VHH binders against DegV domain-containing protein DR_1903. Designs and how they scored, part 15

Target 1, 288 residues: DegV domain-containing protein DR_1903, of Deinococcus radiodurans (q9rt62)
Amino acid sequence: MIAVTTESTADILPLQLGYSGIHLLPVPLGHQGQVYSERELPPDQLVNLIRTTGEPARTLAIDDEVVARTFEAALQGSKSGRLVHVASGSRFTPHFEVAARVAGQFGVRVQVIDGGTVSYALGVQALHAAHLADQGADFGQIARALAELRERTLLTFAVESLDFLRVNGRIGNVAAFIGNWLGLRPLLAVEAGEVVSKARVRGQAAAVRTLLSATHQFQHQTGETLRLYCGHTIGGEGAAEQLQGQLQAVYRDLPAPLHPLGSGLTANVGPGVVAVLAFPRRFGLGHA
Key: E = the ipSAE of ESMFold2; O = the ipSAE of OpenDDE; V2 = 0.75 times the mean of E and O plus 0.25 times the DockQ between their complexes.

## First folded at step 2 (VHH; framework vhh_8k46_1)

Design D5e (from D5 with F27R D30S D56G; at its last look DockQ between E and O 0.11; V2 from the best seeds 0.00; counts 0 for: pae O 7.0 > 2, unsure alone 57.6 < 65, grease 26.9 > 24.2, SAP .699 > .668, placed apart)
Fold by ESMFold2, look of step 2:
Structure D5e (fold): chain B 288 residues (1-288), chain A 122 residues (1-122)
Amino acid sequence: as target 1 above (288 residues)
Amino acid sequence: AVQLQASGGGFVQPGGSLRLSCAASGRTFSDYAMGWFRQAPGKEREFVSAISWSGGSTYYADSVKGRFTISRDNSKNTVYLQMNSLRAEDTATYYCATDYEYVWGSYPFDYWGQGTQVTVSS
């Protein structure tokens, strides 16, 4: 079967890594000229470091040598000698281009897919790829399935402010909405590989209601039974719990588990984020 | 913080059996996956088995399939690992884990609790 890699910022949980066999490409963090792994700066330490120094952190480009070593390790464990790498969206980071360049050194054995997204939406693609690979899918089948999954995925989130995205240069299409509405929380989505603004809301309860409404609209548009996840960065746990409770009140047979987001994503979007991730249940993640 | 307590290790002859238990305290754990990793001296920690929040789906490393069985009792917040047909290469410290630790805060670097020692020797 085809081996799968993705980036450490895909926020795949440790037990999921265990049973999927996915290898992670480590995305480095930078702060004041020092370089850290995400593991060296867990989210609480990252946020405290930013607060005490007053200086931002950011995700950095991945060295070609690190990419190559990751691909080599994954290939050694592959019965097929083949690998698919699912990269974060090329409109967000340079990581797709770096991975594609390094993959050229491996010829047809390594294919890189632009995931068109970030965080656990990316992780879901990697998990689905690993699931399909375990069933014997080839490169083309995996690429086609991930394209379908991307088209049928809702990722929307409420941030505390746009300042983290702004100082990291990852503000994109929402730059025009910076800062003019004190006391409001921006509600953003990933659509067609880009971050777009959906709303500005006041307070946690309004943010949760808006995320719930987005989920209802998405369910009606697809007409499918959904998998649901309540994502959060450090400080967003309470909002995520509220979202989970409201989703489960409506979709009683769906678990809607809480899903923490790691330091790489926290550096770019900040603490206190709450998100919903939704996609059709028929896209298996290897556990059912 | 979540407290995990693994137990049930010991010395056993090749071909023997042991049953490991992992009790968790705190929140209801029916919403989170639980599982087992192991680490032999000088080796990296490796995945052994997991049981999902999705109604008892189970997963096993290839090296233990057919010999180990994972189960959970959500009323007691406890996961069990029945280990049969044990081999010398199963000798390791066994750690239980839950995805809950990551969900509720900073992921502590490489903290899985104390683990329980399993030694398979004639």
Scores: ipSAE 0.182, ipTM 0.636, lowest interface PAE 5.6, mean pLDDT 83
Fold by OpenDDE, look of step 2:
Structure D5e (fold): chain B 288 residues (1-288), chain A 122 residues (1-122)
Amino acid sequence: as target 1 above (288 residues)
Amino acid sequence: AVQLQASGGGFVQPGGSLRLSCAASGRTFSDYAMGWFRQAPGKEREFVSAISWSGGSTYYADSVKGRFTISRDNSKNTVYLQMNSLRAEDTATYYCATDYEYVWGSYPFDYWGQGTQVTVSS
């Protein structure tokens, strides 16, 4: 069985790690010259730290040695001696490049996949990879499946500010919109491995409506029954609950659970964020 | 919403056996993956076992492999956990969970039942 690793910032729940067999590559957080693990700086503490100090936090590059150790550990547990690492979007983070470089030390044993996304969308890919691996899938099958999943994944964030993305150097193409954000909250989507601006709205209700609309549009576009998630950072709970309620009202047969998002994402997008994640159910258990 | 009712817990000596059952409400049982988790006092909830909608795939935590067997009867909307060779460390509250789309669930499964206590003690 191929082992699967992904970044700790993939927002996979601890319980999910227990049965998925996924090994996490620790992504360090930085604040005022200090380096933290996500365990050391959970979202609530992170937000508090940012607020009290007035200084932002950021995800840091991962050391090659840490990557290597993670890969080695995962490989030791793999009967196949093979490993798939699902990395966050290469356009957003340096983690893919680092992982790919280190993977070279392992020959053909390690394949690094550019997940082209972040947070739990990345986590879903990793989990799907793990599921496929458990079913005896090879590298090619996993890669193709994840590619298809990525193409059929909606991830849209309603953020309070672009400042976190700017400070962390993660703003990418969104930078083009910085000039006109006063008083508005941007909705950002991950599309084709890039962050794109989808809307600028005022207020939580408008944000939620826009996320709902995006979901509907995506559903119509795909023509498939979706798996839905309501993600949120610290402070985004109310918005997420509102989103959940509205999604459940429209899609009565589909759960849309709340999913707390971790320090990694929080550092990059800030508090008060609500997100919708959706992908076709056929990528779930027994369908892929 | 799917409701789950677990049963079968109790006291057993080391080396003994128990069979847990979880009955699910609704008509869509066959669409759901089923899973068992457990939580000991002062410890985090941990995965024990899961079974796909058809029963064709089963998953086990390393700690229970070879000792526990998960099965399901879709005609009865019930999932079972046969626990053999029980150990003191298996003492925990066991929870049943369902997930209709993903084996690893969203949080982590979509629906959870009430726990049933399993105590392994001499």
Scores: ipSAE 0.014, ipTM 0.394, lowest interface PAE 7.0, mean pLDDT 86
ESMFold2 (binder alone), look of step 2: mean pLDDT 74; pTM 0.744

## First folded at step 4 (VHH)

Design A1 (from D5d with A33Y; framework vhh_8k46_1; at its last look DockQ between E and O 0.01; V2 from the best seeds 0.00; counts 0 for: pae E 12.8 > 2, placed apart)
Fold by OpenDDE, look of step 5:
Structure A1 (fold): chain B 288 residues (1-288), chain A 122 residues (1-122)
Amino acid sequence: as target 1 above (288 residues)
Amino acid sequence: AVQLQASGGGFVQPGGSLRLSCAASGFTFSSYYMGWFRQAPGKEREFVSAISGSGGSTYYADSVKGRFTISRDNSKNTVYLQMNSLRAEDTATYYCATDYEYVWGSYPFDYWGQGTQVTVSS
């Protein structure tokens, strides 16, 4: 079967990694000139550093050598000698470009897919890819399936500040919203591979209501039974729980589990973030 | 019921320092922004500083930037304002505030604490 890799910032749970066989490409983090792995700088420690220093962290570019090693390792475990790498959105991260460049060294053995998204939304694509690979899918089938999944994925999140996105160079399309936003929380979404501004709201309750509304609208648009996730960074637990409660009240038959987000995303969006992720349940994530 | 109690005010000479505290209760403290405002006699209440629920984002009025530092301890449900290099113009009654909808600025706050007087004088 085809091996699957994705970035370490895809926020796939250890248990999921265990059964899926996905290999992670490590994305380095930077803070005040120091370079960290996600293992070295878990979310709580990252947030502590941000608080104590007043300086944000960032995700750094991946070295070609690290990419190559990751691909080689994954290929060694692949009976097919083929690999699909699912990369974060090429429009706001450099990781796809690096992966694609390195993939060239492997000829037709490695296919890099632009996931067009980040965090667990990316993770979901990787898991689905792995699921399909287990079923004997080829490159084309996987690519088409992921494209369909991307078109039918909602990722909307409320941030406390745009500063983290700004520092990480992720705010190009939302730059117009930078100004006197004191007292307002930006709600952003990943749409068509870009980060877009959806709204600015006052307070946690309004943020949660807006996320709920977005989910409802999305459900109506798709007309499908959804998988729902309540993502959060450190400090966003309360909002995520509130969101979960509201979602569960409306969608009684659908679980909406909390999904803690990793250091990579935290560096990019900051603490106190709450997110909703939704996609059709028909997309399998493997034996979980 | 939401309660906010500010403390730590007093008399200080120019160039001195004070640390204000605001103890909060009656709501999920870590979920909401906390802010400090001040009002001098005959003047309008003005924004001083604010901090997000997680503490990851802070805001300051231009007049206090570089001199004041806002922080919070969510385990103690307390927000702090460290005031350094105090000036005569910093003399005011300082108020702690929060809002479930985080309505700053021209909007009335839902919840205000009792004020604490800060007097900077030689």
Scores: ipSAE 0.007, ipTM 0.241, lowest interface PAE 10.0, mean pLDDT 87
Fold by ESMFold2, look of step 5:
Structure A1 (fold): chain B 288 residues (1-288), chain A 122 residues (1-122)
Amino acid sequence: as target 1 above (288 residues)
Amino acid sequence: AVQLQASGGGFVQPGGSLRLSCAASGFTFSSYYMGWFRQAPGKEREFVSAISGSGGSTYYADSVKGRFTISRDNSKNTVYLQMNSLRAEDTATYYCATDYEYVWGSYPFDYWGQGTQVTVSS
């Protein structure tokens, strides 16, 4: 079966890495000239480091050699000798283009798919790809399935500030909304491979209500039974639990688990984020 | 540095109860999931229970569901495991652990305590 790789910023949980066999392309973190792996700098230590120094952290470009070594490691464990890499959205980061360039060195053995998204929405694509590969799917079948999944995925989130996106060069289509006021939270979504502004809301309760409303509208538009996740960065746990409770009250048979987001994503979007990720349940993730 | 100190173990007869505690320091306690694991001699470490950062969600292995209760006090940076109706099979070293990521169904953890011995013997 085809091996699968994605980026460490896909926020795939350790148990999921275990059963899926997915290899992670490590996205480095930089702070004051030092380079860290995400594991070396967990989210609370990252936020503390930024707070005490007053200096931002950034996700950094991935060296071609690191990409090549990751691909080779994944191929060594593959009986088919084939690999698909699911990259973070090309409109957000250079990672797709770097991965595609390095993949060219491997010929037909490595294909790169532009995931058009970030974080656990990317992780879900990688998990679905691994699930399909386990069932014997080829590159084309995986690519078509992931394209469908992307079109049927809701990712919307409330940030505390746009400053983290700005300093990482990920501001994109929301640059015109720079300028944050205390108690006003930007509400963003990933749509068609781009981050877009949906609203500015006051306070946690309004943010949670808006995320719930977006989920309801999305369910109505798709007409499908959804998988739901309540994502959060450090400091957003309470809002995520509130969102979970409200989602479960509306969708009584759906668990809507909490999903913590790692340091790479925290460096880009900041602490205190709450998110909803939704997509049709028919897109299997393997186990669990 | 992250530190976890489990305590409250001891010798108890079958059917008895114990309450374990785990004091935590060196991290943002309310933002991390806390878990209890156990390891009997000659066996692999196994999941027992976990609790979300706020305490709003709890999880249990099937072997302990209904007998064990996990809780936390974020003002004291402490997680607890109330163990009732103890059986000989519960004899093990009990470890507390913490992880930032969602722990439901996950066993790799970044940080572990030294553990406390629970012995259930007639």
Scores: ipSAE 0.000, ipTM 0.328, lowest interface PAE 12.8, mean pLDDT 86
Fold by ESMFold2-Fast, scan of step 4:
Structure A1 (fold): chain B 288 residues (1-288), chain A 122 residues (1-122)
Amino acid sequence: as target 1 above (288 residues)
Amino acid sequence: AVQLQASGGGFVQPGGSLRLSCAASGFTFSSYYMGWFRQAPGKEREFVSAISGSGGSTYYADSVKGRFTISRDNSKNTVYLQMNSLRAEDTATYYCATDYEYVWGSYPFDYWGQGTQVTVSS
């Protein structure tokens, strides 16, 4: 069985880590020259730190030695002596390049996949890889399945401000959509490994309606039963609960669990974010 | 809202046994993993065991394999942890968890609910 690793910023739940056996590369957080783990600086404390100091926080590169130790630990638990690492999108973070470089020290034992996304969308890829590995899939089968999952994933979200992406250097081509917001919330999506701008809407209710509409369009396009997650950062709980209620009213018997987003993502998108993550239910995450 | 209520802890001698229970509500219980974590004083919470929604798959930390058994009764929305051959090192507060969703105050960790204290006296 192939072992699976990904990043601490993949927002995988601790119980999911327990039953999947996934090992995490710890992505460090930086604030005013001080370095933290996500556990040392959980989202509520991170938001308070940013508010009280007026200074942004950043996700930092992972040390090569930390990557090597994580790969070694994961390989010790691998019956096949093989490991697949699912990295956040190479256009979002340096983590793919670091993992690929370190993987060279392990020859054919470690293969690195560019996940082309972030947060729980990345976590879902890692969980699906672990599910397939548990079923005896080889590396090629896993890589093809993850490529299909990436193409059939909806990740769209509403932010309170583009400032967090801007100050962290992750605003990309959405900088063209900055203007007088006047209480408007940007609606963004992850497409082809990049953040893209979709709309600007006024208020929480309009943001939730837009996310619901995007989900309906995606459902009609795929024609498949979806797995749904209502993501949120600190301050986005109310919007996520509203989204959950509306999704469950439309998609009867289909769970739409709330999914808290971690400190790494919070540093990059800010507080008050609400998101929808959707993909076909056939991509198993260990729920059998 | 998701609610998890752990119970069954107590004081035992090394080699003794305890059975923990976790009553769950607020979600489709049979569709989600349930599990147990524990936290000893001054240490981080650590994974103990997990069981799939159907009960067909179980997982254990290496430190408890062969001694602990996880089970569930989906008709009662309850998960159990049978702890045998208890050791001093098993002394901790035990928390049940689900991978359905969190409640704030425990992030980045899963919803813990009320813990139950297990003390193995030597």
Scores: ipSAE 0.689, ipTM 0.864, lowest interface PAE 1.3, mean pLDDT 87
ESMFold2 (binder alone), look of step 5: mean pLDDT 79; pTM 0.785

Design A17 (from D5d with Y102F; framework vhh_8k46_1)
Fold by ESMFold2-Fast, scan of step 4:
Structure A17 (fold): chain B 288 residues (1-288), chain A 122 residues (1-122)
Amino acid sequence: as target 1 above (288 residues)
Amino acid sequence: AVQLQASGGGFVQPGGSLRLSCAASGFTFSSYAMGWFRQAPGKEREFVSAISGSGGSTYYADSVKGRFTISRDNSKNTVYLQMNSLRAEDTATYYCATDYEFVWGSYPFDYWGQGTQVTVSS
């Protein structure tokens, strides 16, 4: 079967890594000239470091040599001698470009897919790829399934500030709205490989209501039973628990687990973020 | 909040057997995978085994395949690890886990609890 790799910033849980066999390409973190892995600087320590120093952290580019070593390690575990790498969106990070360049050294053995998204939305694509690979799917089947999953994924989130996206160079399509968002919490979404502005609201309750409304509209549009995740960064726990309770009141037969977001995403969006991730349940994540 | 309580560890001689259990609460147990990790002194935590929510699919690390069996009882919110043909290298603290939720920077104790110690020695 085809081996699967993705980035450490995909926020995949340890047990999911264990049963899926996914190998992670490590995305380094930078702060004041020091380089850390995500394990060396978990989200609570990252937030404390930013607060203590008053300086932001950044996700950094991955060296070609690290990408090559990760691909080699994954291929050694592949019974088919083949690997698919699911990269964060090419319009968000340089990681797709680096992975695609390095993959050229492996000929037909390594295929790189532009995931068009970030964080656990990227993670669920990698998990679905691993699920399909376990069922004997080829590269073309996996690529088509991930394209469908991307089109049928809702990822929307409330941030406290656009400064974290700005510092990391990921403010993109919302930069034009900086002046219009002063004093309000931005509600953002990932659409067509870009961060887009969806609303501006005052307070946590309004942010949670907007995420809930987006989920209801998405459920109506798809007509399918959904998998739901309530994502959060440090400081966003209360909002995520409120969102979970309201989702479970409406969708009583559907779990809506809390999903803590990792240091790479926290560096890019900041503390206090609450998010909803939703997609049709038929897109299997391995064995959950 | 997710709570996972592992038990059943102890001292055994090489070739012996132990059965570990993990009692889970705080989530819809049957909807999520359950599994086991282990950590020996001075080593990284490593994956041991996993079982799907329905129990229809099981996964094993190469080092334990054919010797360990994972199972679950969804009516009791419990996952089990039957360990046979134990070896000295199986000596470790064993932790249970779920793919429902994870707490960063705090494990093994905040998410997987204190675990259960297995010691294989003659």
Scores: ipSAE 0.560, ipTM 0.821, lowest interface PAE 2.0, mean pLDDT 87

Design A18 (from D5d with V103T; framework vhh_8k46_1; at its last look DockQ between E and O 0.18; V2 from the best seeds 0.00; counts 0 for: pae E 7.8 > 2, unsure alone 64.1 < 65, placed apart)
Fold by ESMFold2, look of step 11:
Structure A18 (fold): chain B 288 residues (1-288), chain A 122 residues (1-122)
Amino acid sequence: as target 1 above (288 residues)
Amino acid sequence: AVQLQASGGGFVQPGGSLRLSCAASGFTFSSYAMGWFRQAPGKEREFVSAISGSGGSTYYADSVKGRFTISRDNSKNTVYLQMNSLRAEDTATYYCATDYEYTWGSYPFDYWGQGTQVTVSS
């Protein structure tokens, strides 16, 4: 079967890595000239480091040599001798371009897909790719399935401020929405590989209600039974639990598990984030 | 209230076998992956094996592949680890784990109980 790699910032949990066999390309974190792996700087330590120093952290570029070693390791474990790499969205980071350049050194054995997204939405694509590969899918089948999944994925989230996105250079299309609106939480979405502004609301209850409403609208638009995740960065647990409870009241036969988001995303969006991730249930992730 | 209770450890000679069990409660067992980690004194905790919620996909650390077999019985909310051809370096406390309510940096000690000791002695 085709081996799968993705970036460490895809927020795939350790047991999911275990059963999927996905290899992670390590994305470094930088703070005041020091370079860390995500493992070295989990979210609580990352936030403490930012707070005590007053200096931001950011995700950094990946060396070509690290990419090549990751591809080689994944290929050595592959019975097909083939690999697909699912990269974070090219509109967010240079990682797709770096991965595609390095993949050229491997010829047709390594193929790179622009995931057009970040965090666990990226992780879901990688897990689905690994699931399809386990069932014998070739690259073309995987690429077509991931393109469809990408088009049918809702990722929307409430941040505490836009400052983290601004300092990481990921503010993009939402830069014009920075304003003097004290006490408002921006609601953002990933659409067509970009972050876009959807609303600004006051308080946790309004943020949760808006995320719930977005989920209902998305379900209506797709007409499909959804998989739902209540994502959160450190400090957003209470809002995620509230969102979960409200989703389960409406979608009584669907779990909406809490999904903690890792340090790469936390560096870019900050603590206290609550998110909904939704996509059709027919896209299997290799578990029940 | 997630509860995981690992059992089945003990003393065994090199080349011997043990079967570990982990009883789970407090979540929809068949919807989540289960797995095993181990930790020897003075060493970092390491991944051993995992199994999907349905039981259709398994994964093993290279150090145990071919010797250990993970399985699950969803009717009993139990995951098993059959350990064959045991070696001295397999001596460790073995912990079962789930990806339900995972917290980065705290997995799996802080959520899933005390584990079971496996000692492989000459």
Scores: ipSAE 0.013, ipTM 0.470, lowest interface PAE 7.8, mean pLDDT 85
Fold by ESMFold2-Fast, scan of step 4:
Parts: sequence; structure tokens; C-alpha cells
Structure A18 (fold): chain B 288 residues (1-288), chain A 122 residues (1-122)
Amino acid sequence: as target 1 above (288 residues)
Amino acid sequence: AVQLQASGGGFVQPGGSLRLSCAASGFTFSSYAMGWFRQAPGKEREFVSAISGSGGSTYYADSVKGRFTISRDNSKNTVYLQMNSLRAEDTATYYCATDYEYTWGSYPFDYWGQGTQVTVSS
């Protein structure tokens, strides 16, 4: 089988890492000259450091040496001697470029896919790749399936502020809206490998209602039974629980688990974020 | 709230056997994978085994493959780990886990429960 790697910022659950065999490229966190892993600086401590010091935290580029070691470790577990790396979107981070460069040292053994997204939306691509690899899929089959999954994924979220995306250089096309957000929460989505603005709303209830509406429209558009996740950063728990309750009222037979987002994502989007991730249930993650 | 209660640990001599149990509540048990992690003194928590929601797929760390067997009873919301041919290196606190909701290092409190201690010594 083909080995699979992705990034620590893909927010894959520990048990999912265990049963999938996925190896993670550690994305380092920087704060005031110190470098941390996500395990060393969990989200509550990260937010406390930002609040206490007044200084932002940032995700940093991954060293070529670390990428090479990760690829070597993953290849040791590969019976086919092949590896697929699923990178965060090339328009969001430098990680695709770094992975592609290092992959050149391994010839045809390592193939890098631009995941076109971030967070658990990237994580589900890696998990689906591992699921297909376990069933004997080749690289072309995996690449095509992930392209289809990307086209059929909803990732939309409400942030308290655009400042965190701005500081990390990930504000993109939504920068034009910065001056007009007094008292309003931006509703953003990931579409075609970019962050786009969808709405401006006042308060938690309106944000949750908008995420629910987006999910309903997406389900109607696809016509398929969905997998649903209620993502949140620290401080967004209440909004995520409200979203979960409202999703369960509409989609009575579908689980909509809460999904805590890690420190890498928290550094980039800030505290108090609530998100919905949705995609067709047929894209298996190994927990069928 | 999600709760996981591991039990069945104890003292055994090398070559002995133990069966661990984990009772789960607070989520749709049969829809999610269950598994086991362990942590020895001075070491990081490591993956041991997992079983799919239906029970149709099982996964094992290389260090335990052929010696440990994972199973589940969805009518009892319980997952089991049968440990045979135990070695001194298997000495650890064992924790059960689910892929319902939690990420490593992303939570401010212990979602894994207290675990159950296994000691293998002559």
C-alpha cells in the first residue's frame, strides 16, 4: 500500500492517525523567538500568551530536513515503496512548495498533491487517501478521488476578527472588507483554494443560522447524505454546540460531532471561531 | 458528555495474559472507531490498536501485532483488548480513545479518562 503524509495543522484526531498510519509533517509555531510544536503549546496556552504579551503567534515554514525525515519514516512503512503527501493549499501556505522540492530527492517514490484547503478539510483528504490506499488504490485513483472530494466539500466559518489572518499573511481577497466590520462577524468560506467572504452578521445566533443555511443549501445541491463536523477554536465551543443542536434538528439521523481546532489553526484564525465542514458520506475515512 | 472508563489492568509475569475493557458513553458508539493507547513512565503516549465502528476492520501497532486482539460489543458500548504473551516493555498505563471528537494537544482537560495500569515483571 501507498503511505500517506499530511501536516500537523490538518487537525486529524489521534485515533485516526493511529488506524490510518498517516505520518504528520510538524508545522512549527513561533511566539516571541521561541519555537513550539502544537503539543507543546495547546490552544488555551497559545491564546493566553497572545493576550498576556500583546504579541501574535505565527505558523512557520517547515525545514527541508524535517520534511525529508518524515518522508523517509513514512516510506519505511510502505509495502509499495510509494508515498503520497497531501499538502495544505499552495495559495494558503508555503508547505506545498517545500514538500514538492524535497520530494524531488525521492524521484517517483514521493508524489505531492495540492490539497487546496486547510484544517480538517485537508485532514479528511489525507484520511480518504489512506482509506483508498488500504484498499489497494494506485496514485492516479487517489489523486482523482481527492480532486472530486475537494469539489464536493463545504468549509465555511465565522471569525471574530480578520486580524489573525492578516498577521499571518492569509487574508487574501477578504482584505477589502477590513475597514467595515465594526460590531459584525465575518462569515468566510474556502472556495477554489482561496478564502472568500460570504456574509457579515451580528452576533452568535446569526452566525450559527448562516452556517446552518449554507449546510442546507449544500446538501440540497449535492443530493447526497453528508458527513458533518462542527469545528471550533477556543472560545467557540458554545457556538459550535448551538450549531450541532440545530444541525441535529434538521438532519435527525446524521452525527454532527464537535471538532476542536488545534493551535496552528488558532494562530491563523483566532479564538471564538465556529465552522461547518460537510462532504458526501461516500468519501470514507476508515470509521465506516 | 463523552466518557471513557478503562479497566482490567494488573500485575502479570512475562508471557502472561490480561484483558482490558473500556466502557463508553455520550455518543453514537457504533458509528465511531474505538482504540487503545498506552504511556510508559518517561515516554510519550503511543498507539496500540483500533477497531472500526462496525468491527469489520482492526489495526495494530507493529510492536503488538500477533499478540494483542481488539474487539467490541456494540450492544454494551464496550471495546476490549486481549493481551497475550506480555513482555516487560508492555508495562504502561493503557487508555481507550474514540475518533468521535478529540485531538491530541487540542483539549485543556483529559478526555481519555484515567486509564488502567498494566505491569509486566518477574
Scores: ipSAE 0.539, ipTM 0.807, lowest interface PAE 1.9, mean pLDDT 86
Fold by OpenDDE, look of step 11:
Structure A18 (fold): chain B 288 residues (1-288), chain A 122 residues (1-122)
Amino acid sequence: as target 1 above (288 residues)
Amino acid sequence: AVQLQASGGGFVQPGGSLRLSCAASGFTFSSYAMGWFRQAPGKEREFVSAISGSGGSTYYADSVKGRFTISRDNSKNTVYLQMNSLRAEDTATYYCATDYEYTWGSYPFDYWGQGTQVTVSS
């Protein structure tokens, strides 16, 4: 079957990595000129570092050699000798471009897909790719399926500050709103491969309500049974739990598990973030 | 409705072996990863092992690696757990799970129906 790789910042849980067979491409983190792996700088340590130094961290570009080694390793484990790499959104990071360039060295054996998103939304695409690969899907089938998944994915964050996004070059069109955000919590969504401003609210309760509302709207739009996740960075646990409670109150038969988000995302959005991720249940390693 | 029924538990001495089975119904079996969980007295439910839909990928908790083997027969809608070199700490009620993307956390609805008791004691 086709092997599947994705970036280490895809926030796939260790357990999921285990049963999916996905291999991670390490994405380095930077802080005050020092380079870290996500393993070397877990979220709690990252946040501590940021708080103690007052300096933000950022995700760095991946070296071609690291990409090549990752692809080679994954291909060696693949009976088919084929590999799909699911990259973070090309509009966010240079990782897709680097991966695509390196993939050229492998001829037709490696297909790189632009995931158009970040964090666990990217992870979900990788997991779905792995599921399809496990069922014998080809490159085309996987690519089409992931494209559909991208179109039917809700990813919305409530952040405490835009500073982390700014430092990581993710501010984009959101910059237009910075002047009026004093004392407000911005809600951001990933749509069509870009970060867009959805709302500005005061307080955790309002943020949770807004995330809930976004989820309800999305559910009505899709008309499908959803998978729901309550993502959070360090410091966002309480908000995530509140979101979870509200979601479960409305969607009694749908779990909404808490999903800790990794250092990569934390570097980009900061601590205290709560997020909702939703997509049709028919995607993933299983379908309803 | 999704049904998962575990069987094959029993009493064994330390170092002994058991083979658990889980019969599944109510869903397309081969489309889902399957897993085993266990709950010991006074402890929370914990992950034991998982297997992909086709059986091409497997995963084990560190505590059972090298001792337990998960497998499945999609023609029978059944997942198996071969447990060798059993220890007292393996004593627990064992449950079968599906929809593995939701198994993270403390959600009990990843499995349905009956568990099977495994008791390892001299």
Scores: ipSAE 0.045, ipTM 0.558, lowest interface PAE 3.2, mean pLDDT 88
ESMFold2 (binder alone), look of step 11: mean pLDDT 76; pTM 0.760

